# VHH binders against DNA-(apurinic or apyrimidinic site) endonuclease (APE1L), part 7

Target 1, 364 residues: DNA-(apurinic or apyrimidinic site) endonuclease (APE1L), of Arabidopsis thaliana (Mouse-ear cress) (q5xf07)
Amino acid sequence: MKRFFKPIEKENSPAAKKPCLSPEKRDGDGDGVEEEKNQNEPSKFMTWNANSFLLRVKNDWSQFSKFVSDFDPDVIAIQEVRMPAAGGKGKPKNHEELSDDTKVLREEKQILTRALSSPPFGNYGVWWSLADSKYAGTALLVKKCFKPRKVYFNLDKLASKHEPDGRVILAEFETFRLLNTYSPNNGWKDEENAFQRRRKWDKRIVEFLNKTSDKPLIWCGDLNVSHEEIDVSHPEFFATAKLNGYVPPNKEDCGQPGFTPSERGRFGATIKEGRLVDAYRYLHKEQEMESGFSWSGNPIGKYRGKRMRIDYFLVSEQLKDRIVSCKMHGRGIELEGFHGSDHCPVTLELSKPSSEMEQNQVSN

## First folded at step 25 (VHH)

Design ff6 (from dd1 with A50G)
Fold by OpenDDE, last read:
Structure ff6 (fold): chain B 364 residues (1-364), chain A 118 residues (1-118)
Amino acid sequence: as target 1 above (364 residues)
Amino acid sequence: QVQLVESGGGVVQPGRSLRLSCAASGFTFSSYWMGWYRQAPGKQRELVAGIDSSGGSTDYADSVKGRFTISRDNSKNTMYLQMNSLKPEDTAVYYCARDYYGWRFEYWGQGTQVTVSS
């Protein structure tokens, strides 16, 4: 008796059209629009010296993309892009645009453009501040939903339109400014006025801070200075470091570039004068030997295991209570978490402005 | 101590070729990227060419691309710069340099003078 399994006819139950309940326009009063505006500012930040952004795109992009996807920053500040500005020989340079003046540069531009147009980066606006050659340079990526009101490429609006070597991007948002800098390295010798160049830079930074005190600042980037002994893995090594046995004539200029007494002193004075808070050191009072440094020396030779914190988030004192986290994402001495660079990403998370803190600033 | 010694410089006519050598000592040569810099009178020092530790990857300044070739022999701890089709604008002191990391060059030699003149 062959039991004919009658196929149960799939009764096509009519998919009940869920009525699109038209959300009733609650005529919510005018106060709701201001709250929605304040909810739409960046609160998650990343800074990273890429040590050639093109090399990272070519060799390390998958890992870096995953990191960006996992952290989901609102803003990404990049230093040491090492791409030339547009403009051929004898033509004015456009320091805001990648060069395509040669076949090779065009191809490189295409590689970068493709990478930045793909997830997770496709949702970011990109600003470039570039040098004339494959040197220095900075980039700023901001999620399109957090579009800056204004973007500047110099510390001094009156002096020049663009900072030399592409070392500055300044984004202005509604309630704060974000400064991305790649500070010039002090160097080992005052050759080509390297020490003077850095001193002038530090002075210009202080002048900038004094002129822009009307709005809170987030200052990030590779600042090429370690502030205190706790900010380096080997203080004695860095304090006594020499290039080929050279000793500067001034004791204040002795040691590793980025860790000379002069550089450290100027940096401390800058933080104090600008009323800035080192976000990382604010949260981390003790030395973290595994993850407390943003730069790692070459894995081979005398700098193996030598590390420095030289990448920062500095925030105005007014923002200090909003600091939720600040992290170095590099670990150990094998460049883990560095994504192919000698710098690791540093991240900052700020809490959302509480509606109550806005009321107290208007009353004073 | 890290030592870099450049050689092979000289005076040549335009269109001629010259080969520079850099002898490296005091470090594991095969572990480092290397490069050539040059400094012309009254100009800043500029990168001319770079080479990775294995010699498999090279980079050049646009001004020398297609004319200069950087190479290395790790068995001899020596780096080379073959300079073809030399021009007067190539006149400079050429320096050998060791990469610190990611094209951060350090430890310069004394340099070798290259003069291209008619």
Scores: ipSAE 0.009, ipTM 0.296, lowest interface PAE 9.1, mean pLDDT 86
Fold by OpenDDE, fold request of step 26:
Structure ff6 (fold): chain B 364 residues (1-364), chain A 118 residues (1-118)
Amino acid sequence: as target 1 above (364 residues)
Amino acid sequence: QVQLVESGGGVVQPGRSLRLSCAASGFTFSSYWMGWYRQAPGKQRELVAGIDSSGGSTDYADSVKGRFTISRDNSKNTMYLQMNSLKPEDTAVYYCARDYYGWRFEYWGQGTQVTVSS
């Protein structure tokens, strides 16, 4: 019985992505240094609410890793990391470091660290903005070749301050800032001042935008708001949604969290005041029912098929002409492309700055 | 059909122990994170404990840390909650929950009543 040795087809070694070779210092003339500086900024971005980053690493990491490998983002913004900050009982919290205060947390930290040290993630620097518990939290991954000049963990750009719940990472590059946020959910009721918390957040964002107008901004993340009716799959459903029949006293607070008139109005005002462009909506004027939403409701029950666009890339108006693509990578109602989350990745690609556009901004 | 059946509730004195069980059926139990919720009278439902699919990682509400232990036997499709040093404030209906999206739990059982009273 001749064991047919099927020849192991030599899987073509995926072309080793050329390491970002540090350009050799060619001693050439002074005009080349400005072009080389701008070539070293991120141009491909991804945002993703992971709905527990540890769960994704444990259960969905192969699919997500393939996605990251295929897209090859320069920056990955993560929301809902849901890992606690370092600092045990009686110790100050370090909200920039994963906890290892318990045996379980140490093991979890090791799992995350191992995953992020492996391809394709090993070439990224990682910044954490964490809550005190397995709640909220954000992460920013930036390719090591695109090291930010500064990183802040609050909207006030204070090195010593951390945004509550780890909702903010702000990276400063040479020509722009990248803001990763996980906006607080408005909630169904003004319990524990949930509505006030969101209003205060929106106000702080506007204040931030006004104070940071000196550089273009890329603002991404789960913003927990759908701006217009086109940004939800079922506008009437979301507009009339109630938790257990509860109706807020103010009509502006009625409807699905993330789709109340008050939230939508504040978001629109924020975009206008900040002179921001919704990159996805800028390119996609029509509703795309299969791929036009970043969040998908639970497949079981009343939210089956209910979808919202609540994950964004907002860019300063100055960057609008550089928008090459903005895509939501989820499809349909069966969480295809969501990589185990209830959010799908959203990507942004910017063109390289043309040498001509930099000259006109310095002259005004 | 997904089914979760809680058992092991009862009336106990403060400081005593109780062990809850949740029998799972209708899905691949070993593929899901599981958890326990509780709801006290007049209070909102709260997460008590969560456990990953393998049982290697657990999480607890601060109020039960050091007193409660969540575990699972994937071969039996059963999750457990060992509750030690019970307090009157632990009085609630306890619900078994399946994770849907990661730390977003759903429960299908009727719950089991735990009453801690002198």
Scores: ipSAE 0.006, ipTM 0.281, lowest interface PAE 10.4, mean pLDDT 87
Fold by ESMFold2, last read:
Structure ff6 (fold): chain B 364 residues (1-364), chain A 118 residues (1-118)
Amino acid sequence: as target 1 above (364 residues)
Amino acid sequence: QVQLVESGGGVVQPGRSLRLSCAASGFTFSSYWMGWYRQAPGKQRELVAGIDSSGGSTDYADSVKGRFTISRDNSKNTMYLQMNSLKPEDTAVYYCARDYYGWRFEYWGQGTQVTVSS
């Protein structure tokens, strides 16, 4: 009973600083029901742009729940939650909490809360970073036995600060860091400074990667860019795509959002600068037309069969030899394995640290 | 900030008509292709109809062709879906979206419910 309600309802409050009878986050012993020291290390990860998470709960829940039950991830990173943050209109904003400002929003919050309190999700603590409207937003679900040491909602690691539109969750575990991001879409033209907004985001990511840390990074999410031609199903289609004939003034900004030369060049530089390994591409050197893409155009219309890889696991180079698998779970061109979204889940599995390393580090 | 607001849904008997509207703001409406999507519980999200930036080119799912008509009024920043000869299988939440043909389904509204029942 207490697990049914506490994990979900606590994620909708500032209870992250409060360990208790059934804590969603734990650090140290404290005075509670469990005395675990959080010694386990997560090794199975999932990222998914759910667009939107509410719609998946309402329309596709059994399918997604079965996928989660079968894979049994330790960490689930969600993008495009598309639920507004609590507050505003005379209330203090709280980007960690789902809005209940209207009858509709209260009902939607209840739907999400009940779903996340039900198997298999009842075993997960939940963190939200939400926008001010039904737009963007991220969530992180972590099995309760893998309590993160700290959770930030921005690239600067500042307490209580959230990135605009809820695009960042950074979780620090005992032995690694996990970054969940939803990168802004480049757009087709520099309307409302869309190209500048994307360049600024990419620059801030590089700045984050240049900060010193003792821990390796796992960076996942919808990064809204396909790195190379192998990462799209139809390179010439995407390279020449236009918004109804519009041509940007610079050739580097031409093409499908997510496949412009400028975005691809910056992404390559980011990976190199951060000393990161693209886990999927590390394991899969050749294009896989059946299952090598994370985003799919609608089966109806000009984008039928047109697909892109824009959801990633990028890991620090020191984790390279621990990569066991990295998979796109969508297949074909009819949205099989997409669970109602236009993106499919992507998974990463890492091997456990070797026993020899632990033994060799004993005194002298 | 991009905003799309759907309206005009409701409950209607089979064979009747409804007209949906999508009010758009926060972007240059006339520059973008627009579309209507729908989703019912347990079904995949489906593109219903799309319209280019001028209104000169339209496209429809086979299930609605001949019954539904998409249109737009760029002077009012509004897109419409006229739904005639409604059937129970048209029951769904209908969403307005910017750039309907597989542009990353990122800018779309909150939806309006259409229910067709006896």
Scores: ipSAE 0.134, ipTM 0.629, lowest interface PAE 6.0, mean pLDDT 83

Design ff6 (from dd1 with A50G)
Fold by ESMFold2, fold request of step 26:
Structure ff6 (fold): chain B 364 residues (1-364), chain A 118 residues (1-118)
Amino acid sequence: as target 1 above (364 residues)
Amino acid sequence: QVQLVESGGGVVQPGRSLRLSCAASGFTFSSYWMGWYRQAPGKQRELVAGIDSSGGSTDYADSVKGRFTISRDNSKNTMYLQMNSLKPEDTAVYYCARDYYGWRFEYWGQGTQVTVSS
């Protein structure tokens, strides 16, 4: 093959393509024992359910590329990649690599690889967490100068199996952890065990959060739930929504998927148990009708103007004083700022750590 | 698991007709609203037509009203889009979707290309 179909971007080949703090930027002090390790930590983050990432690359890439160039994120978390994993049919599956089993899949992999090799993305390493079919899936892009210590694709670091449907990427950095998830949608009815699947997922998240670590957590992604009434545009509409009049047998499962009492209650308990701060809501106490939602209903039909916040940055309490901004970049009811998706990008910016601030104050 | 497979796309001249089909499996087809979306390069994904679970209620984008007809056959788990009087601006990839009318686009097909040109 004259070229690889997978990205030729590896964390072990840092290039001086984009300026950022790196081990090579030592300021000429001369001594090798005083490396400035902490300044290689990401501070600008983005999460986006791109549904689907392939379609955004094919149809909307210039918009997204400009947004990325302007914000200049250190980490980009993507959900709903919707590309199948490599392998199968007599070869081992590799959920970390895009499939090229057919002419169509080879062409689609090439499209994604070319886009991610081009500015502004050439300075990012890419990790995929993929399903067996064009369904779900996540990706994580990290500037090469912020190479994570370890990347996992499951909620249990000791597990040998990849998380089903590619819903998890966990990246451990020097001073914090980043969790990118695409939570399963609750659905309208317990068809195909949808309610049970969501409850099991929520339990597994709580179990993950209860396993203590020496590092604070940033948990982001499409969490498929709006916490409180302030997190939806029309609380009564969503609370009473039905699929063609269908009423689930348990009243706690009634309403819009993502806004049922059961989902909201479990989400609140999860945040409390994990000692997490909802970064957007921490900074924005009042509802912002123009830009306070991350998902928007289609401009045509009964969901026109109906919007939900279901994409989050949840951070450990010890990070709350470092939250500089958390923004949803969509506005209005006509999908402005959504870049072709039904979700808009959400960004988080953190200030420097207290230890970094103390290092800046060191006197002679 | 949930699968939606579009067919019937192709290249046609302006003013002619084309019929798209969507074969559904892995869920109770008759319980759900279904719909067609389309996307052309450089354009946002747009709603074309929707149909309720029984086929009794339909809705259409203004750009296709009077030219396109959505229908379904619940006994065959299949939805259709009859596209008459095709115009160059109808050129797009057409997708069938479950939970139509803007709930979420979680379940939709791989698409079928429709090209209208001389």
Scores: ipSAE 0.238, ipTM 0.680, lowest interface PAE 5.0, mean pLDDT 83
Fold by ESMFold2, last read:
Structure ff6 (fold): chain B 364 residues (1-364), chain A 118 residues (1-118)
Amino acid sequence: as target 1 above (364 residues)
Amino acid sequence: QVQLVESGGGVVQPGRSLRLSCAASGFTFSSYWMGWYRQAPGKQRELVAGIDSSGGSTDYADSVKGRFTISRDNSKNTMYLQMNSLKPEDTAVYYCARDYYGWRFEYWGQGTQVTVSS
């Protein structure tokens, strides 16, 4: 066996106050108002598995904050928040609020809340989608001038239950829908029903994509799969990877979680069924060894230099002609541009709709 | 329902020892590589030590080699870190984690604080 391990560890500390979306109570202004303001629709998006968000806030926040200030995204989708939901001591669970059930959780909630109240994040509304423990979880940050019309926390809008691991935030905007997901990791073996859980998740995604909607979709997040060989740095390494020599019964389940034939095949079918465009790959037809991956193995250990693209922007085909850029902001094999995570931010920029938009105005 | 619970942290003087434990449940502990990681304020999280599924192969960061010993007892679903000759730079929160092979640290404990000061 190899002697080195990946050198990233999580850090857990005090909770912050409950997340509150209360800034921007404002009287109208009477001076310098514009007659018309046509920025009704988000056009700059970021997705980032922060692995974990709490640790990034505690240890790496200045780097990420500068990146956000420079790119100035309208929407930030976060995965691996890893904070428990409120409730559970005689109260119903509230998967949309951070727990403060213990002193530690209250302090951690305060840390997160304070960070998101400071520049550049003070101009964003925040939605949490949380599990019952420090596990999984997602967040969505949206500039307050683009407040979504509706936000859902499951793949079925009619379902009354929150998605239990906090893996889903679905935001409906004026002209499109944005889906932020954190797909469950396939795992190395079907113990704990890991393979079955991933197949069930992938099936639910296809069911969601097949539901009728009058709005195009932007689906982003850590989808925990690399589509094709071009999406990994070392196809042979990942295709033959094993957990301690273990070989799954089905050949289609062999290899690195996220690069098994079964996962890749289902992902391809999902993209086709949903009539989606992989925005990064649409713009970048050739492998970019320097910057073509969203996840990187630790610089120490057997995964040094091993990288995968597993974070995506998938957009409805009708948005294809509006794709201006889609970029992964990590480079090399030393975690440059990863801001303390093992994933780097991925960004999408869309052009404004032309000639087909209804007029959008800001009065006064 | 994977759970990892660290214990054994505390405040000690330089040169002293501590022993950390990681109690595991909700998975087949004996099937997985396990590891200890640590993070101090303002520092990147680093791998401290790793141990294979049987306990027969171990790895250590250079900064702790010769001072720390990782071990496991698969019959008790517990991993240990014996930390000898502690130094101020060992001050950190220590976490146990599952699945070095996947690198995706989906399952981590809540951490235990180790503070080395005089």
Scores: ipSAE 0.156, ipTM 0.628, lowest interface PAE 6.2, mean pLDDT 82
Fold by OpenDDE, fold request of step 26:
Structure ff6 (fold): chain B 364 residues (1-364), chain A 118 residues (1-118)
Amino acid sequence: as target 1 above (364 residues)
Amino acid sequence: QVQLVESGGGVVQPGRSLRLSCAASGFTFSSYWMGWYRQAPGKQRELVAGIDSSGGSTDYADSVKGRFTISRDNSKNTMYLQMNSLKPEDTAVYYCARDYYGWRFEYWGQGTQVTVSS
């Protein structure tokens, strides 16, 4: 009985992603160097709240890696890393480095390091902005061919300062800045303190925007706010959401954290003051019930099927004409495309700067 | 620091029972909703059961209703999952998680493997 070994069909070798060819220094005239410099900036971006990056690496890494491979972002902004900063008991904290202060943390660091050193992530530089504990935190991955000129870990652009809870990474490129933020949730349990924390945050963001108007901005991340009714699946539900036994003293603070009138109003004012464009809403004028939300509520209970758009790409108005695509990559109510998180990836694609637009900014 | 440690997993035959435990530390356990998730190989993580802070209210995935019981002992900072009438489809890593204001779960344990096989 001759067992016919069916020949294993040769899986088609994935098309070798063309390495970012470092521009060879052609010695040609000064005008050619400016055009080549603009070609070497990121144009594909991704933001994703991981709700514990370690958990995603342990449990959901294959599907996420495939997504990253397929989309091939130049920049990946991660929120809610939830890894502690380095620095043991009695030692200064290094909020830019993963802790290895215990055996467990060392092992966890190794897991993360291994994952990020493997394809498709091996071609990225990694920056961490970490909290003192497994809380909040952000990461920024940038392809090595697109090295930022500067990276800051606070809104004040001070090299010696770190934003509390690791909520900020600011990368400066030649023609724009990229801000990754994990905005504090307005919360219910801390009530007044949580509201004040968020108000202070929003104020600091506005101050930052006013101080950084000299260069276009791409602001991304989990901003923990849905701007308009179209940005939530159930406006009435979120508008009337409440914690049992608690009523905020101000009517404007009533509703779901992230969808209170106060938060929405501050967000709108921030966008206006900063001259920012919501890239997703710029392209998508209508509500998309299947794929228009970046967050999905608890799959059990009253939040089942409740969804919000709270992860953004906001771009300076000067960049609006470069917006090619902005997408929510989650679908439906079963966390499809969420890669184990309760947030799905959001992507932004910008066109290359046209040579003509650079001439008009130098003349004003 | 918030810590959740699952235990009680193992290999069992179909129709048998297993009891999982989750030991919580680093927070006021009695102030939070808690839940059990599971993730089977190649599948998405799914919520199995949730329990309120007092233990007076519980919710279950349809797939486990009538078979699984979530409970908690706030004096011991421990949550439990009694799993009865186990099926091969229940094979997964089971995770303990803390609720965040009732709209999401956060802070996960390392998980405990449950295997149901003949």
Scores: ipSAE 0.406, ipTM 0.748, lowest interface PAE 1.4, mean pLDDT 88

